# Designs tried in a protein design chat: VH-VL binders against Nicotinamide mononucleotide adenylyltransferase (POF1). Part 35

Target 1, 258 residues: Nicotinamide mononucleotide adenylyltransferase (POF1), of Saccharomyces cerevisiae (p25576)
Amino acid sequence: MKKTFEQFRKSNLLFQVLKGPQHLECQKLFVLDSSFNPPHLAHFQLLSQTIKNFKLKDTRSHVLLLLAVNNADKLPKPASFPTRLEMMCLFADYLQEKLPQSVVSVGLTVFSKFIDKDKILHEQFVKGCSADIGYLVGFDTIARIFDEKYYHPLKISDVMESFMSGSQLYCLARGDCHLSAESQLRYASDILEGKFEPVIPREWGARIHVMQNDYPALRNVSSSEIRNKLKNGQVESLKDELPLCIYDYLINNKTIFD
Below, E stands for the ipSAE of ESMFold2; O stands for the ipSAE of OpenDDE; V2 stands for 0.75 times the mean of E and O plus 0.25 times the DockQ between their complexes.

## First folded at step 28 (VH-VL; framework fv_prolgolimab)

Design ab3 (from w3 with heavy chain S54T; at its last look DockQ between E and O 0.82; V2 from the best seeds 0.00; counts 0 for: pae E 10.2 > 2)
Fold by OpenDDE, look of step 28:
Structure ab3 (fold): chain C 258 residues (1-258), chain A 122 residues (1-122), chain B 106 residues (1-106)
Amino acid sequence: as target 1 above (258 residues)
Amino acid sequence: QVQLVQSGGGLVQPGGSLRLSCAASGFTFSEYWMYWVRQVPGKGLEWVSAISSTGYTIYYADSVKGRFAISRVNAKNTMYLQMNSLRAEDTAVYYCARGEYSYAWPEYFDYWGQGTLVTVSS
Amino acid sequence: QPVLTQPLSVSVALGQTARITCGGNNIDNKWVHWYQQKPGQAPVLVIYDDSDKPSGIPERFSGSNSGNTATLTISRAQAGDEADYYCQVWDSSTWVFGTGTKLTVL
């Protein structure tokens, strides 16, 4: 995987699929954008609850695990990009097994901004076909996307119009966010009510979906939390937070996060 | 083939204790959540307790919290239910069951033991 | 704790279709699972995740879940289908069973 990653880095490609179908094969696309350091069950939960809450069980979908490597020249910490890719591939296999109505791909991109990610996906993955794209993200990511400080002097409403017109955003409310879980759950409705105008158009509230976490045991699961548990020797509990294939990988490669 | 064989149970006086056992075979025991579910004769099913594959995560029904203790020894492919401070209302057939995942979480029970009758009576 | 409401009993003629309902507030936002229990036997899983069937379960068993009601449908009812049926969901930190339905095949 190290060679594969280096090849991508040297190719100057903006996007590349490393595993699974090279192009979109379904009308519905789920993009799971994360650091995958490591992948964990909360990632799967986000996807699974989206499928359940929006009655997509019988809808064929394409799941794209997407890793941004915009700072590839900087040593990623703690796990290297090749290591993350290995885990992503394992996770992809796991998802493929668990989601028989879905196809799963693993992709790399040099873009960190969603607007750029979306653009390159339309150009190179979707390839001009009609698609319903859902981005699966954390709430902090949503909050960042709609923070005007990142767009000044441009307006969010102008810059993100194309992206928001063709995408859905899905996330699970968390207790460790800058906003309370309750505030997170009201975020979309607040937008619809115009509470964030003129910065955020009220109609965008219909495209943002903050879901309640149905599994208390997974509510606090994060890559950083997992890494911390590994560091402090709490390895056994991680089996409840990770797909077995990822757990085994971490147990057999204990120095990954050193 | 998946098998869950139960043992223990019987007649006990109120305030007494019993220990139930569930021996598993035919699958990798250490990879599955296990459960206890009870049924009062002639009545419905009631979930009692859950234990994760490693034993780290445990849940109890409110009706048994503080009195019952679920445990497992993966090396022996066996799950246990220690029942203390038993009450008349604890009288039931107790089933051990294997948990299966609904996507990211174990939500349902795909295999069941034969059941063990626990009778609490003076 | 959520309450799952089932009818006490349902009767069906031999060869006809039986429908057993499980009511719960916004139950369609949950996965519903179904169990069959015959007298003196342990429960048997017949439907999971609303509509999926375990191996060995006849095709005439099906499940659906919409709104506030999940439904177990048994087509072409046979005498051997006479049993108690329970719906079940996960909620917060609890595995919740319905009250159960006695299915009689006439």
Scores: ipSAE 0.640, ipTM 0.872, lowest interface PAE 0.9, mean pLDDT 93
Fold by ESMFold2, look of step 28:
Structure ab3 (fold): chain C 258 residues (1-258), chain A 122 residues (1-122), chain B 106 residues (1-106)
Amino acid sequence: as target 1 above (258 residues)
Amino acid sequence: QVQLVQSGGGLVQPGGSLRLSCAASGFTFSEYWMYWVRQVPGKGLEWVSAISSTGYTIYYADSVKGRFAISRVNAKNTMYLQMNSLRAEDTAVYYCARGEYSYAWPEYFDYWGQGTLVTVSS
Amino acid sequence: QPVLTQPLSVSVALGQTARITCGGNNIDNKWVHWYQQKPGQAPVLVIYDDSDKPSGIPERFSGSNSGNTATLTISRAQAGDEADYYCQVWDSSTWVFGTGTKLTVL
């Protein structure tokens, strides 16, 4: 993956698919945008629970694993981008095995902000297809997306109109956020009731889906906790938190987070 | 060929203790969640307990919490259920079962042991 | 804890189609699994994830799940299909079985 990453870094491309189909092939697109440092079962849980809760088992969906990278020579910590790309490709194979009716792509983008990611994906991945993009995100990300301070002096309703007209947000409620899980679960209906107007238009509440976390053993799983367990030699419980292929990769490459 | 062979049942008085064993063969035991399910004679199935492949994650039905303890020794391919403070309503055939994943979570039981009768009576 | 309600018994004529229901609020939000149990024997998995079959299960067994009802369908019923049948889901840290249905092949 080092060669492939260096070719992207030296290019003037804003987005590139490195594995799987180059363009959207299904009417439903899910984008899992994460550091993948490493990928884990809570990433899959969010996708699989969305498919289950919205009755999409028999609908072909395109899943894009998306990593944001920069063009500098700096190697990010904890794991390098080539190492993350290797794990993302293993995770894509795992997803393809678990969702045989789905199509999986692995992609890179130079953009870190969601509105820029959404724009480039509509332009270069979705193109002329009428399908909406479904972003699989954490609630903290939703809160940041709709925090007007990140858009000053522009109005959030103006900046986000294109994003909200072409995309949806899917999220599992978490107990370790500033808002309680109960408040998170009411967030979309609160928007629909106009409780955040004029900042957040009420019609956007139809585009936000916060779900009860149905898999309590996975609710505390994160890349950070996995890295900490590996650093401390606490590897046995990681089999409950990782796809086997990712577990094997980490056990055979324990220094990638040093 | 997957096999789950159970032992350790019998007759005990109320308040007594009993330990059930489930010996596995024909698969890589350390990669699977394992379960106990019970059935009162003439009645339906009731889930009792679950243990993850590593033993790190454990669940109990409310009816047995604080009285039963599930454990496993992966080097011996064996799972156990320690049953304490037994009551008449714990009388049942106890099955061990192997879990299999529905997507990201082990939701169903693809192989079962032969069952072991536990009778709690004075 | 959710309750999965099944009819106590179902009768089917030899060679005909049996349908065994499993009722639960919003059960179509859950993956439903089905087990067959003959007298004196351990249960055997016959359907998982609503409609998928383990190897060795005859093609005449099928499953569906829509709304508040999951259904196990046994076409061309044979005498050997006479057994108790249980549906099962996972829900919020528990594994829940249906109340059970005795299938009688006439």
Scores: ipSAE 0.006, ipTM 0.586, lowest interface PAE 10.2, mean pLDDT 87
ESMFold2 (binder alone), look of step 28: mean pLDDT 92; pTM 0.946

Design ctl (from w3 with heavy chain W33S Y56S, light chain W31A; at its last look DockQ between E and O 0.01; V2 from the best seeds 0.00; counts 0 for: pae E 16.8 > 2, placed apart)
Fold by ESMFold2, look of step 28:
Structure ctl (fold): chain C 258 residues (1-258), chain A 122 residues (1-122), chain B 106 residues (1-106)
Amino acid sequence: as target 1 above (258 residues)
Amino acid sequence: QVQLVQSGGGLVQPGGSLRLSCAASGFTFSEYSMYWVRQVPGKGLEWVSAISSSGSTIYYADSVKGRFAISRVNAKNTMYLQMNSLRAEDTAVYYCARGEYSYAWPEYFDYWGQGTLVTVSS
Amino acid sequence: QPVLTQPLSVSVALGQTARITCGGNNIDNKAVHWYQQKPGQAPVLVIYDDSDKPSGIPERFSGSNSGNTATLTISRAQAGDEADYYCQVWDSSTWVFGTGTKLTVL
């Protein structure tokens, strides 16, 4: 993956699919936007629980695993981007095995800001298809998306109008977030009740789905906690937090986070 | 590869006019907001003007509003600063700069031109 | 009329850590960006969005922003780090630079 990544870094490309179909093949697109450092079962749970809760098991869905890199990012936090992309490809194979109805792609973009990711995906991945895009994100990402300071002096309602008309956000409540899980679960309802007007239009609450975590054992699983357990040699519990292929990769490559 | 090559500048009497040019290469010019920033010799940086990627939205610093006009011609990959009614305090090195790539307004400048000196003196 | 105040100068011994501050009321409500300017040269972006680093900027450059103070930190200072440094924010339709700091490496 190092060669492929360096070709991207030297190019003028803003987005590239590295594995799987190059363009949207289904009416439903899920975008899993994460650091994938490493990929883990809480990523899978977010996808699988969304499919279950919205009764999409019989619907063919396209899943895009999206990693953001910036051309200005010379020294990324370990693991390196090529290593993350390698693990993302393993995770894509895992997803394809666990969700045989789905089609999985692995993509890479230069954009760190969510609205830029949304626009480039509509331009280059979705193209002329009519698609309902579901973004699978952590609650911290939702909070940042609707934080006025990242758009000032522009109004969020003006900047995000197109995104909120054509896309949805899906999130599992987390126990390790600044807001309590209960506050996270009320977030969409609070928006619908107008609690954040005029900054956030109340109708946008219908496009945000914060779900209760059906698997308490995965509620606090994160890439950083997995990296800490590897550093400390606490590897047995990782079998419950990682797809086997990712676990095997990490055990055979323990220095990638150094 | 990204290059911003500036031209114009020189010595002008108070009340006179100059036009600065900034020629861009190595990127898709029409997708980026562009900026002018100046620096009085021996002093700090001062933002002067901003223009959106399409040219439809323009901002000026209060010190130059009504006297300076920023423009761009995307077909020529070039931005301009028309400076009228020049004053002694406009004496500075003028830099053109590119904003970050974003569909929203960028907050910082990731590439700068080489600068050109404008001297306003009688 | 926002004002970003920086110390006029900072000195650091070769190999030591330099810290350059940028003061503003509630500056942690803004993303802070930093530029390096060597004599006779155009400014170069070294930190954006408080702590992010453009390509080509050494690991030893880092940034933080908390309360009323943003800080540029240069660890293991080298002779080539001797330059002027400016902080910058976007504020109410304006792009505001700090007063500038001359870093001298001894």
Scores: ipSAE 0.000, ipTM 0.438, lowest interface PAE 16.8, mean pLDDT 85
Fold by OpenDDE, look of step 28:
Structure ctl (fold): chain C 258 residues (1-258), chain A 122 residues (1-122), chain B 106 residues (1-106)
Amino acid sequence: as target 1 above (258 residues)
Amino acid sequence: QVQLVQSGGGLVQPGGSLRLSCAASGFTFSEYSMYWVRQVPGKGLEWVSAISSSGSTIYYADSVKGRFAISRVNAKNTMYLQMNSLRAEDTAVYYCARGEYSYAWPEYFDYWGQGTLVTVSS
Amino acid sequence: QPVLTQPLSVSVALGQTARITCGGNNIDNKAVHWYQQKPGQAPVLVIYDDSDKPSGIPERFSGSNSGNTATLTISRAQAGDEADYYCQVWDSSTWVFGTGTKLTVL
């Protein structure tokens, strides 16, 4: 994976699929954007619960695991990008097994902003076909996306219009966020009620889906938490937070997060 | 709410010993790395020691290695700093702090104790 | 271990923008964190991971990190912003603080 990653860096490509279908094969696309440092069962839960809650079990979908490598000159911490890619590939296999109605791809992009990610995906992955794109993200990411401070002097309503008109955002509420779980769950409805106007158009509330995590054991799972447990020797508890393939990978490569 | 309450410290002669305590509340103590940071009056901040959530991983600044010992009792929600062979240059306000994760290790300190003055003087 | 250099003092007029720098070799490869400390008080985290803000920190505070310099920016400076500010990084088994900057609001 090291050579593969270096090849990508040297190619100056903006996007590349490293595993799975090179282009969109389904009408429904789920993009899981994360640092995957490491991937964990909460990522799976987000995807699985989204499919369940929105009655998409019988709908064929394409899942794209997307890693942003913006500022690639900056040392990735703690796991290297090649290491993350290896774990992503393992995770992709796991997802393929658990989600037989889905096809899974692993991709890289240099873009950190969702609008840029969306654009490049439309250009190079979707390739002119119609697609229903859902982005699976954490609430902090949603909060960031809709923070006007990142758009000044431009209006977020203008900058994000194209993105929001063609995308859905899916998120599981967490207990370790700057907002309470209750506030997170009310976020979309608050937008619909116009509480964030004129900064956030009220109609965008219908495109944001914050869900309660149905699996209590995964509600507080994060890559940071996993890394912390690993560092503290709390290895056994990680079996409940990681796919077995990822667990084994981490146990056999103990220096990954050093 | 997160609280870190410190105790101990005071005046001691060179070569003497002191033990500092940091009592935590408002969070699951056993899940967080804890730290000691000191500050000479009128000067900057200096990291002193770190201890992982389980206590299995410990780090010391070079300036205190071999003399200071950090420990924690999770059942008591308390962290300690045993300071031996104290020197005049150890005179400082000592803070306990909670670590928060960025990457491989908790990189920054999101909550701090009120500080405890340690004075080493003949 | 890295050395973080800050100006000894920065002055800013009330309502104006203050910038406090933290210099270090290739500091942009590190995550930089910032603390505010008022006289007789413990430090308070104001920026983490270069530019992220803890809950409760005013929007006036922002951070950036590029090249060999990280910068804490305080817009619309208020009298209450007068304090010492420290940058900080983590490097392997060490936590390194900057030399500190005294911000005076005029």
Scores: ipSAE 0.000, ipTM 0.499, lowest interface PAE 15.1, mean pLDDT 91
ESMFold2 (binder alone), look of step 28: mean pLDDT 92; pTM 0.935

